# Ledger of designs, part 2: VH-VL binders against s5sc42

Target 1, 176 residues: s5sc42
Amino acid sequence: MTVDALSNADNQDLRDNFIANRFLSHEAKLLDQRRFTEWLDLLDDEIRYIVPLRLMALDFDREVRADSFHINDGKVNLKVRAKRSSVSSGWGETPPSRTLRLVGSVMTDRIDQEGVLEVESAVIIYRQRAAIGQGDVLAFRRTDWLRIDGGTVKLLKRVALLTDASLATPNLAIFL

## First folded at step 1 (VH-VL)

Design a8 (framework fv_alextatug)
Fold by ESMFold2-Fast, scan of step 1:
Structure a8 (fold): chain C 176 residues (1-176), chain A 126 residues (1-126), chain B 110 residues (1-110)
Amino acid sequence: as target 1 above (176 residues)
Amino acid sequence: EVQLVESGGALVKPGGSLRLSCAASGFTFSNAWMSWVRQAPGKGLEWVGRIKSKTDGGTTDYAAPVKGRFTISRDDSKSTLYLQMNSLKTEDTAVYYCTTESIAVAGTYDYYMDVWGKGTTVTVSS
Amino acid sequence: QSVLTQPPSASGTPGQRVTISCSGSSSNIGSNYVSWYQQLPGTAPKLLIYRNNQRPSGVPDRFSGSKSGTSASLAISGLRSEDEADYYCAAWDDSLSGVVFGGGTKLTVL
């Protein structure tokens, strides 16, 4: 790694990093506070929200299956999930889980997609589901594509890659 | 050297059937995702479909024009990919290429066709 | 029949720089990486560019790719007679769950 490779940022690169960090931080706050209507307003109408299934494989690139998913949602499906999360259900958790999201290791790259900002981050979600604190942690790397159009920034695509290999059909009760 | 060789192209009548083969060499075929791409005379490229490796479930995907009529399969013991074409139409007349698919970014649908065969010609005519 | 839009033809003289455009939508180029393929007369297509701007081994650096929003372009600098070929762009389309190609551009070296 050279110093030039680590410090070749211009003013536009700095602004992109600032925009990405502000967007992801604001989003994390909305999700932790269960402000789902406001969160949906951050999503592009053409949003693709993907959580791939991770299976053991001989080839590292093949360990993550692009065509097998825990979640593969568009805007309509996310609206349904959000509405369900906003009301009590006989088959759901009551009270809802308490969460804290930590978003870090944020890197941005606009050169491949001018008008769409590619953002890579590492995320940890602390989740407490019971009245008595037993807490669990979800850890994942996340790649986001943010559409910057005029004065508006929207999440166009999200791929959340879970760190641990999971059972084929685990239920993810929270947004990543 | 990584190489793909297609065979089985022929002249067939509308409503007929035909099976194409693609012999692979120079790489571990069982780990590869494979696809078929066709090109009608004087026209552009059109993706036909693909098959995943057995480790990734061995499932298939097809373009709308061939869905229900074409079947992609593989025989890893012979390092061979197949395309079974049924209910052939004049619109299926094309050179058919066998390709490998490589993933550009893990966990996404960003694929590209890395290695291509030289093609085999299918003509559907009365 | 093509989902991505390319000009049907392009031309240049030896040594010139030529650019070929490829236009799509948010479900393909806007959300996914672009690849480019070169088809010399009478031959099979060959991978020229992948992941918007990456070159496989054996492709000279005078070929470059770029992407902006829902559009991509292929640039060929120092044009040579052997570059006369058909060029195709391609990307995954989220709505169709398949790879889509451009209609192709026939490059003529005058």
Scores: ipSAE 0.000, ipTM 0.530, lowest interface PAE 12.2, mean pLDDT 81

Design a9 (framework fv_alextatug)
Fold by ESMFold2-Fast, scan of step 1:
Structure a9 (fold): chain C 176 residues (1-176), chain A 126 residues (1-126), chain B 110 residues (1-110)
Amino acid sequence: as target 1 above (176 residues)
Amino acid sequence: EVQLVESGGALVKPGGSLRLSCAASGFTFSNAWMSWVRQAPGKGLEWVGRIKSKTDGGTTDYAAPVKGRFTISRDDSKSTLYLQMNSLKTEDTAVYYCTTEYVYDSGSYTYYMDVWGKGTTVTVSS
Amino acid sequence: QSVLTQPPSASGTPGQRVTISCSGSSSNIGSNYVSWYQQLPGTAPKLLIYDNNQRPSGVPDRFSGSKSGTSASLAISGLRSEDEADYYCAAWDDSLSGYVFGGGTKLTVL
């Protein structure tokens, strides 16, 4: 790869990447802090939130099934999940997980749809369940589509590709 | 120039069989997922079923009303899609359309009927 | 019977704006992208809108789509006589593992 190839970005490309990185970083902070009402405000009304079922396959592209999902949620479904996650600290039945999200390898591309920015990233979530004191790591590649409209930025679509291939449903009690 | 042309429609008696063909041109047929959609006279559109590309497993899915009676197949060497219809009923009377289905690519899941043929008419009557 | 609900008819005069609704559930419109198809009298359906609000090449910008929750809408501005057609919405249904259509809306233009 040449320096010219790596540095051929125009000012709009640089701005797009900066906006995407700031948006995803802000989102990660809201989710880690369990500020779900504010997180919902980042979502477009037409949001589609997808976690595909990933199987072991010889061809990488065939490990992801187009017709099978762990999660395939619209805005209404995400509002319900967020409400459940926002239970009072006085409720002792399901303690909230403590999380730290690291978002990296951010790449942006403008697509044919006007005002929509495609963003690819790699994400690691460190999660500690308060009740049991152990920590787990969830790692995945994520593709996001951000709608930039009238000076506002909204998450229009998310596809999170889990690194682990499994037929068993992972514990996805947290937002990816 | 991307075109789908259906053929094989005919008048058939109840209990009979018929095979429809769809000739594709102007695109790489072997990469495409293909669907059949039908429309009874004066009624709306009804999805019949689909067949995935061979690289995606070549599997088929069918709507409940036709499952067990209809079979979808493809011949990539001829760029042709088929619908084998057995045990035909009067309620199978319809115009049958061949369509391409857009599917997952580059981290995106999209389902829509991209290209449509002109249709071929099947009438099931005595 | 259709899985998605559309009004059976709609009407307008040239130059008017008309909206056609499409109602579904969480397993179809609520979770998946909506497409719209136009069927002119005596012709095959053609793709009019995909991914809720995208237009394929050759479709005028007077046609627009939108989606909110479990419902979608097709808006046609500046109605013309050639817009007289049947309009169908469609979406993938996760519970049925199949594509579902609305019952269709016959748009009459004077």
Scores: ipSAE 0.000, ipTM 0.458, lowest interface PAE 18.7, mean pLDDT 80

Design c1 (framework fv_cixutumumab)
Fold by ESMFold2-Fast, scan of step 1:
Structure c1 (fold): chain C 176 residues (1-176), chain A 127 residues (1-127), chain B 108 residues (1-108)
Amino acid sequence: as target 1 above (176 residues)
Amino acid sequence: EVQLVQSGAEVKKPGSSVKVSCKASGGTFSSYAISWVRQAPGQGLEWMGGIIPIFGTANYAQKFQGRVTITADKSTSTAYMELSSLRSEDTAVYYCARGSYYDFWSGYSDYYYMDVWGKGTTVTVSS
Amino acid sequence: SSELTQDPAVSVALGQTVRITCQGDSLRSYYATWYQQKPGQAPILVIYGKNNRPSGIPDRFSGSSSGNTASLTITGAQAEDEADYYCNSRDSSGNHVVFGGGTKLTVL
């Protein structure tokens, strides 16, 4: 890489990257602290939250299986999940867990849809289930689209791409 | 409307390498798959490989594994294809092509629905 | 040989119907995508999925598939339809793209 390639950014690029970093850092803190009502306030009403399914059977019809996702949620679905997470004794054995999210390698691009900022990041979630006292780690790439209106920033779309190794981990019942 | 603008024609000697660029303009870059497809004179289309910039990794056809490198620079919305150890058989028109989504909200693009094509870059390998 | 097989040439009379076929085992799992290429030009996408046309492609173009065979049909062929037609799909692994050898269509 050259210095010119790394330094050729205008004021808007720098501002966008700063906004994205602060937004995603604040969101990570809310999720780690299980402040789901405040987290939901960060989400656009048109939010799409997507965890694509990697091809399990390589020999399949893509057009028929275009809807193959682990998760493909709108705001209503996320609100239901958040409510259950807040008052979760109603599900089977409640997993008392702690998380720490690290969000890094943040890159931003403006896209052809006005007011939308595309954000790529690398995410590590350290998760410790109190029942076993041991931690595990989820590591993945994530792409986010932030809607920036007059003075408000909202998460409009999220795609989290999990690896084969991550998919082998039981109980992915956390927000990515 | 998105357009793919490719670098100009190249004349190379056997054993050298060539690097062709493909710049996307007028639309989004990072979430679309970019494929490289070549066509030797009078021959058919041959897929070399591609990259989806948001995933950061390239995928190559077996025939070109070890000789081809496909990269993307999000900051300039440019994809590159570098082919090394050139032979006369590598004389061809090299196209970049964008893979399509079925819609923006439901995922990311795939290599095999090539909806936008560059005009091609002629590479001639001669002694 | 190629994983996708096309006849190298086909002819059709002006105004008549022609079917161009693509055959391979991957077509049991993946729809073929069809491209038109005229001399000196880059290919253009004409059919994808079961029978989807991109904006600007005339309705005389249609696609179909059955078993290991996909077909591109041009109903009422016009002079401007004279071109090379290529199919593509995924290979057997699902990880790579494979093109057929192409079919040269002559409109008589």
Scores: ipSAE 0.000, ipTM 0.505, lowest interface PAE 13.4, mean pLDDT 79

Design c10 (framework fv_cixutumumab)
Fold by ESMFold2-Fast, scan of step 1:
Structure c10 (fold): chain C 176 residues (1-176), chain A 121 residues (1-121), chain B 108 residues (1-108)
Amino acid sequence: as target 1 above (176 residues)
Amino acid sequence: EVQLVQSGAEVKKPGSSVKVSCKASGGTFSSYAISWVRQAPGQGLEWMGGIIPIFGTANYAQKFQGRVTITADKSTSTAYMELSSLRSEDTAVYYCARAPDFWSGYYMDVWGKGTTVTVSS
Amino acid sequence: SSELTQDPAVSVALGQTVRITCQGDSLRTYYATWYQQKPGQAPILVIYGKNNRPSGIPDRFSGSSSGNTASLTITGAQAEDEADYYCNSRDSSGYHLVFGGGTKLTVL
């Protein structure tokens, strides 16, 4: 890779990358702190939240199925999930998982849709359940589309592609 | 306004290959899927395959498996469809089309104007 | 069976309602998408996701589905609606798209 290729960015590219990094960092903090009402305010009303099913297959082209999902939610479904995550049901209930999200390898690109910024990132979530013992790690590459309308930024679409096959992570009780 | 611009008409001999390009405005295919659909003279529409660039995954109709290759180059916002071992029956107009939500019915909202491929000896 | 079946031709009088149908086993699982094609032109999207219209498509176009059948209804057909109409959906595997054979609509 040449120095010119790595440094050939205009002011808009630098600004876009900074905006994306700040948005994703703020979001990660809200989710780790279980501030779901504030998190929902970051989502566009037309949000599409997608986690495809990734199966082990003999042929790599069959490993990801576009018609099969762990999650395929719009804003109504995400509101329901957030409410379920926020409510305690009584004695003996398993406490919510504790999480830490690391978001990195952020790259941005403008696309043909006006006011939309495409953002690619790599994410690791460390998740500790209430029981003693070691936690779980979820690792995935994520593509986000951010709608920038004047002074506001909203998450319009998210696709999170899990590194592990679906059978390794059958229960996704947390937001990615 | 989103547009898909296709390469020009091709005349090919039987047994050769053809590669058609489809250039999108501002990186369309990195956010959307691109499908290829053909139409022989006086016949109906026939889906050949598509690509989902964010996964690097191409998917082909059974009839074309082994003869068609669909690729995408994000840096130039261009998708390609290469069809090999051409026969006279491959004479058709080849369209590229964008699917903005490839998980919601795979509808194609923007179409290229088509590339005519004629296979003759 | 993964084939989508359409009648090859249908006619309607100006201002009247016409229904174009598409049948196939996969329609029990997946919605049909409808495209209009006029001679020498690329197809245009008319209906997607059961009954959604893209911007610019007149409100006289609507979609419906029941069992293995999807329908495109044009209420108050206009002369400009004369065209070929194609249904499109996934095959039974869910991996591939398949088109119906097309229906040629003639407006008297």
Scores: ipSAE 0.006, ipTM 0.530, lowest interface PAE 10.7, mean pLDDT 80

Design c11 (framework fv_cixutumumab)
Fold by ESMFold2-Fast, scan of step 1:
Order: C-alpha cells, then structure tokens, then sequence
Structure c11 (fold): chain C 176 residues (1-176), chain A 123 residues (1-123), chain B 108 residues (1-108)
C-alpha cells in the first residue's frame, strides 16, 4: 500500500466510518448489558440476521448461497429470542450469561442501494457461562448493512462468519 | 469425550422411592444442563425435568411436580433423580442426558445420553 | 392430549425419500429437535435447531419447519435408518420440554 492510498479518504468516508463505529459500539454495550428491548429498536423492520455454517456466496443484492445455517432470522424471530432471553426459560431462575464485546477493524463502503452503508468488522466476545470461573471467547468477522434514512440509523442485515474453532461451540446462546 | 455413566438397575416396592445417579466423566459437567427422560416398556420418551449444576436450579415437568427431585453435586460431577411414591406405572428405563446449561429461545437439544437405568416397581 | 403429535408408523422403500412430521402449537415459537432410537439403545441426536446435524450424522438427514409443523426428511433411506424417531421441543409456555409420541420407520 502507498501513503496516498492510505490517506485518500474524503469527508464522506470519514463520516461513514464514524457513524458505523458509534453504532456498533452502542449496540455492543446494549447487548452486554442485556438491554434487549433497546437493542431491538436498532433493528430495521426488514432485518435479516444470518450465521452460516458454510458459505458459497453472499451478496446484498442477491440471495445468500450457503450449505446450511446456524441462524437465519427475521425481526419476528429476533423478538422471540430477545423476549425469552429476558425471562427465566425452562430452568427456573438462573443468573444471565455475562459478556464483553470488542468490535474492531471497522471498514465501510457505500453500495449501489441508496442510503445503505456496508460495514465489515472483527468481533471478539468474551462470555462467562457461569457466575464464577473461566469464560470462553468467540472470534469472528462480521458484515453489516446499515440503513441511513431521515437522520436515523438501523441495522438492515447482518452476516457473521464463524471460524472453524467456533464450529465446536455446542450452540449460540447469545446474540453476535 | 464426555460420557454419562448411570447407576445400576433397581427393583422397588410401590410407595417407596428410588434415586438414580448420573456421573459425567471425560469432560465438562458444570456448563451443561442435565435432563432426565424416562421410557416405559413399549412406550415413548417422556421428559421429567432437568438441572443446571452450576446454579443448582432444577425444573420439572408438570406431571412429576411434587414427586421428582433433581439434584447435582458439582464436586463429583454427578446428577441425581429421586422419584417418590412409586407406582407400577413408574416401571421404566430412566435416561440422563446432557443439554445446554441455558435453554435457547428457539430450540434445545441433548447431545450426550447415558445408557439408561431400569427401574421396576412390583409388589 | 399430546402437545406434539406424530404419526405412529411410516414405511419407505430402500433408496427412497421419507418425511416424518411433528405438529404442535409450540413449534410456531420453538424449533424441533429430532432423536433416533434403535431397539435396546439410548436415543441419539440427529437434527437440532431446525436443520443442524451433529458430527457423524449423514447428510441424507435434514429438517424443516413451517407454522406449527416440523419435519424430518431422509433422502435416500438406508437399512440402518430403520428406527423410532422422536421430535422434541419446548411446550407452549417455554418452561418445559415435551416429546412427540414417536414414529416407527420401517425400511422395506
């Protein structure tokens, strides 16, 4: 890479990156604090939330091609997940999982769809499944599409690409 | 890998109690829920309840509420199921099975099963 | 009287496709999990979370869900697939697990 290539960012690129970083940082805080009702308000009504097991091709303007999925949810399914995560579910009263999300390596690009910003990031989630003791770590690349309309920003689509190490996780009991 | 080893077969009289054990070996115990599932001769599977050992929290199917007690000893990686006021209809194979320590909003599964404990209630 | 309803028996010819169904109101909110049980053995997990297979389960097994119905499909049935199949899900409250009555699959 040249210095010119690294410094060739216009005001729109700077603003988009700032918006994306602030949005993803705010979202991470809501999820870590289990503020799921507020998190749902960040989601577009047309949200698609996808965690594929194997990916052949992924394109915002085309249908996702994959061999199988861990998760493939719309807003109705995400509301159900959020509601059940907010109450005792099947096992009486238990302490909730504790998480810490670190979101980095944020890169943004405008796409041909008006008002939509494509965001790539790297995410690490530290999760304690027990109140005391060692946690585990999930690490993955994530692509998000943010709809910017009338001064509001909503998550329109999310694709989280888990590494081979993450395939050994029995299930995903948290939002990515 | 994780194995679930259950206690041996028992023959009990009506009105007595039985306590079946399930010991996890070769893997993680506390991060998973342990469920108890029974199967009467020639019949289907029936969920009785389960426990999350790390929290000591148990949950029971409506049919067994008041008769079943599920406990766990984290130090020995062993879960127990005690069924009281036994009736002839309680004759069954009792399985323990490992599941997620927290049930997911949209699904639940049990990936490792014990070989079963036969309990016969006869007079 | 059953929260989850399965047909008691189904047959399929060797190499053909068979679909086993499970029906219940809770399936609108929760995906079904499927277990295979052979005589004298403990159940084994074959499908969970709609269409996920654990390691060691052949790709001829798949799951699907629509409304209040979940289905287990075996594409190209083999002799070793002859077994009882049980669906499992949360009840309508989300607090308890319930099993379907089981379907006996015969491979002819």
Amino acid sequence: as target 1 above (176 residues)
Amino acid sequence: EVQLVQSGAEVKKPGSSVKVSCKASGGTFSSYAISWVRQAPGQGLEWMGGIIPIYGTANYAQKFQGRVTITADKSTSTAYMELSSLRSEDTAVYYCARGEWELLPDYYYMDVWGKGTTVTVSS
Amino acid sequence: SSELTQDPAVSVALGQTVRITCQGDSLRSYYATWYQQKPGQAPILVIYGENNRPSGIPDRFSGSSSGNTASLTITGAQAEDEADYYCNSRDSSGDHLVFGGGTKLTVL
Scores: ipSAE 0.000, ipTM 0.465, lowest interface PAE 14.8, mean pLDDT 79

Design c2 (framework fv_cixutumumab)
Fold by ESMFold2-Fast, scan of step 1:
Structure c2 (fold): chain C 176 residues (1-176), chain A 126 residues (1-126), chain B 108 residues (1-108)
Amino acid sequence: as target 1 above (176 residues)
Amino acid sequence: EVQLVQSGAEVKKPGSSVKVSCKASGGTFSSYAISWVRQAPGQGLEWMGGIIPIFGTANYAQKFQGRVTITADKSTSTAYMELSSLRSEDTAVYYCARDLEGYDILTGYPYYMDVWGKGTTVTVSS
Amino acid sequence: SSELTQDPAVSVALGQTVRITCQGDSLRSYYATWYQQKPGQAPILVIYGENNRPSGIPDRFSGSSSGNTASLTITGAQAEDEADYYCNSRDSSGDHLVFGGGTKLTVL
């Protein structure tokens, strides 16, 4: 890459990248803190949330990609998933799983749709399952489309691409 | 509350296929996955696969890949499991179950099936 | 044998505590879910997400996990607890569900 390619940014490009970073960082915090009602307020009424999933055969002679399936949720489905995820469990006998999200490698680009900003990022979610010191990691790349209308920014569309090793289940809830 | 109503018992010949239905009522069909689990006489539970009705796409256990097809009809709130090339060892009770959240990244909960159908007995005999 | 291993049978005296265990490497990464099954009946969910009880399940049922082992504990076992208990979790790939072989609990 050239210096000109890396430095060719006007005030709008700089502002767009700052807006994207702040939006995604704020979203991550809300999800980690299980503030799902506030998180839903970040979503456009026309949100589409898409997570492609793939299956892998256990045949060591041949790895076959079976039927893929998708989560393709609109706002109604996301509200249902969020309400389900907000329910307290065990009546305080065990704390809920804790998460920490890191969002980075953020790149922005304006597209041919007025007021829409395309955002690419890389995400790592650390999930502490049971006892202190136990956890797992989910890593993926993500493309988001943010609708900017006046002073308001909403998530219009999200596509999260998971690796096979970290595949979500058929009833996977929302990825960040 | 939510109920899963399964089709009646079937008796099939070896080499044929069977299609079991599971109708959901009393809840939002599209907000949940439906899993299929079988149990041969005197044996344990075995997960076969599941479907998210919204998309009509299914996830299968590898051991059943190529013989099992799971589908859903959103208009009738019904999921189906079809097992082909039946053998005597396929004699079992077949259950459908509502899979509430799967392994949810937001909550850390694994797959769990909170509502089960009463089961459909499939007997394969010559 | 499955990826999740359970002892085939266990006994407990009425009113005493029993622990049913499930072992597998995937349990280091994923919680176990527990189901109770009585003869001629469909399974019912008794514990999910390691130690959460659905509405209607008595508080004598609890779950725990440590390393590659998940446990279902019944404190003060009752006659009606006599049943088969199955653990369930994700396989090592994380893509599929796997059941343990089941443990038959006899309440003496």
Scores: ipSAE 0.000, ipTM 0.481, lowest interface PAE 12.3, mean pLDDT 76

Design c3 (framework fv_cixutumumab)
Fold by ESMFold2-Fast, scan of step 1:
Structure c3 (fold): chain C 176 residues (1-176), chain A 125 residues (1-125), chain B 108 residues (1-108)
Amino acid sequence: as target 1 above (176 residues)
Amino acid sequence: EVQLVQSGAEVKKPGSSVKVSCKASGGTFSNYAISWVRQAPGQGLEWMGGIIPIFDTANYAQKFQGRVTITADKSTSTAYMELSSLRSEDTAVYYCARESPYYDSSGYLDYMDVWGKGTTVTVSS
Amino acid sequence: SSELTQDPAVSVALGQTVRITCQGDSLRTYYATWYQQKPGQAPILVIYGKNNRPSGIPDRFSGSSSGNTASLTITGAQAEDEADYYCNSRDSSGYHLVFGGGTKLTVL
């Protein structure tokens, strides 16, 4: 790697990376605090939220299938899932899971679509479902598309690729 | 094409419990919700509850709160419906159905696109 | 059920148009889904969303929705359309599914 390759960024690239980091950090806090109504306000009306199925295979390219998903949701689906995660609705966990999200390895790139920023990150979520005892860890690479429009930033699309194969995939009771 | 395969017919005594299974064949249901719907002889369809396996979250119709438990085993793509304190009025065909999400700019509803063939549960007096 | 109301029976002459209605306040917010059930069989999906047909459902079936009312229309009814028809939607809370009481369609 050269210094030029690592530092070849204009002011817009630097600003985009800073905006992306702050957006994702703010989102992580909302989700950890189970502030789902505020989290939903971060989502574009055209949001697509995708968690692909990952199979155990020797060839990395064969581990992910384009037509197989754990989750493939639009905004109305996410609103319903958020309501169903609420203790007051009868669908909620009792007690709710306690989580801590760490978002890192953030890289950004503008794409051909005007006002859309592509963001790649690595995420670790610590989750405890019992009052006492050890929690578990979810780890994934995430690609996000952020729409920047009129001074606002919304999540337009998310693809979260779990590191665990489908046979070992954690029980998902939380948003990624 | 995914199919939902249900367990066989059951004859139970009043006061007992029944547990009906629903297994996805030819695919999984991890990214879908599974609903349970019953139909007493000559009566209409009645939603009992459902589960979202990926969120490990179940929800029950008011009438069945405290008597029905819906669970899912994602490793076997099998959903279960257990109904306790059985009475003769619980004699019915019990269906499982897969809920697919529907979304557009105007509205929302999950719809049941794949149905099991039903499990007959008879509660004898 | 009381949440979604359907007439218990309706008749139509062969080749004519029939409309089956479903009424409930939750239909102002949530689309109705329509299922057809023939004796001894599991229900099958015929209309979902406002007016979407699954593959294999004839184009004579259509859906419509206005205010608190959803309708299933069969244009040019055939003998094989004789069945019970159920509407399905969310209750007012949005957390529970609710079926209408069902409408028995007789094709004369």
Scores: ipSAE 0.005, ipTM 0.490, lowest interface PAE 13.1, mean pLDDT 79

Design c4 (framework fv_cixutumumab)
Fold by ESMFold2-Fast, scan of step 1:
Structure c4 (fold): chain C 176 residues (1-176), chain A 125 residues (1-125), chain B 108 residues (1-108)
Amino acid sequence: as target 1 above (176 residues)
Amino acid sequence: EVQLVQSGAEVKKPGSSVKVSCKASGGTFSSYAISWVRQAPGQGLEWMGGIIPILGIANYAQKFQGRVTITADKSTSTAYMELSSLRSEDTAVYYCARVGEYSSGWYEDYYMDVWGKGTTVTVSS
Amino acid sequence: SSELTQDPAVSVALGQTVRITCQGDSLRSYYATWYQQKPGQAPILVIYGKNNRPSGIPDRFSGSSSGNTASLTITGAQAEDEADYYCNSRDSSGNHVVFGGGTKLTVL
């Protein structure tokens, strides 16, 4: 990799990266603080939230499956999940999980769709469900598409690729 | 310890509607989802829909969309399933069931852990 | 067509092991739950998640899952295990619940 390749950025590239970093950081804080109503306001009405299944294979291309998902939700389903997560028992967690999200390795690119910014990032979520003991860590890479329209930034699409692999599993208990 | 008590058997005419009740006792009603499942004589189980009382949100199987209405009264800890435009094919035992949840690591899943005894609905001319 | 398929009937000799299967593409994404139903009674939850037993369910019942198939195994079948067994899971959208057609287990 050359210095020119690492430093080839104009004012738009710098602004895009700044917008993406602040949006994802703000989102992470809302999710960690369980402010789900405010988090839903960050989502475009046309949101697609996708967490595909992975299977373990010698060939990397075979580890990601297009036809199977942990999550494949639109806005209505995400509202149901969020409201469920706001209750203390039943459909929700009891007690609620305590989380900390670290978002890094942010890279941005404009695509052929006007007003849409593609963002790649790496995320680590620390979660503790019980008052006693150590928490667990979930690590993944994700691609987000942010719609920038009239001064408003919304999450239009998310694809999160988990580092762990599974041929079949129930829905994730938390938002990625 | 949680028990679901269903209303008694019903005999209805074709074209009418039926409303079956499911009263929860011995537990926290509002925080649990309630599913409705029917079984025609000699046939298998068929999910009709469910409700999360605390959220006021109901979800219906495609086959019953537009004919079934599931509601809940939090003050009486009672869920209801109303089925309209009854046909002879709707003759069945109707069950309500409490939806439990479990978490395994980073994943959640749901299951029906407490069932009512069933309400027999007969649609006959 | 049914999204989850089960064999309509299986038999097992007293004290032997039997495996009841449930197949469907949604099982690649969601675990099956298993219910036992005896004549004239409401269903009883037997296995949930991959292999969790509710309190009161004997340890001879176990679950497993691989690809598009989920299985309920009864190791050392007893006479009282004779019943209909149903699997359920989510449909392909993840928004609705679907049941398999049921498997009638006869203990010989």
Scores: ipSAE 0.014, ipTM 0.589, lowest interface PAE 7.7, mean pLDDT 80

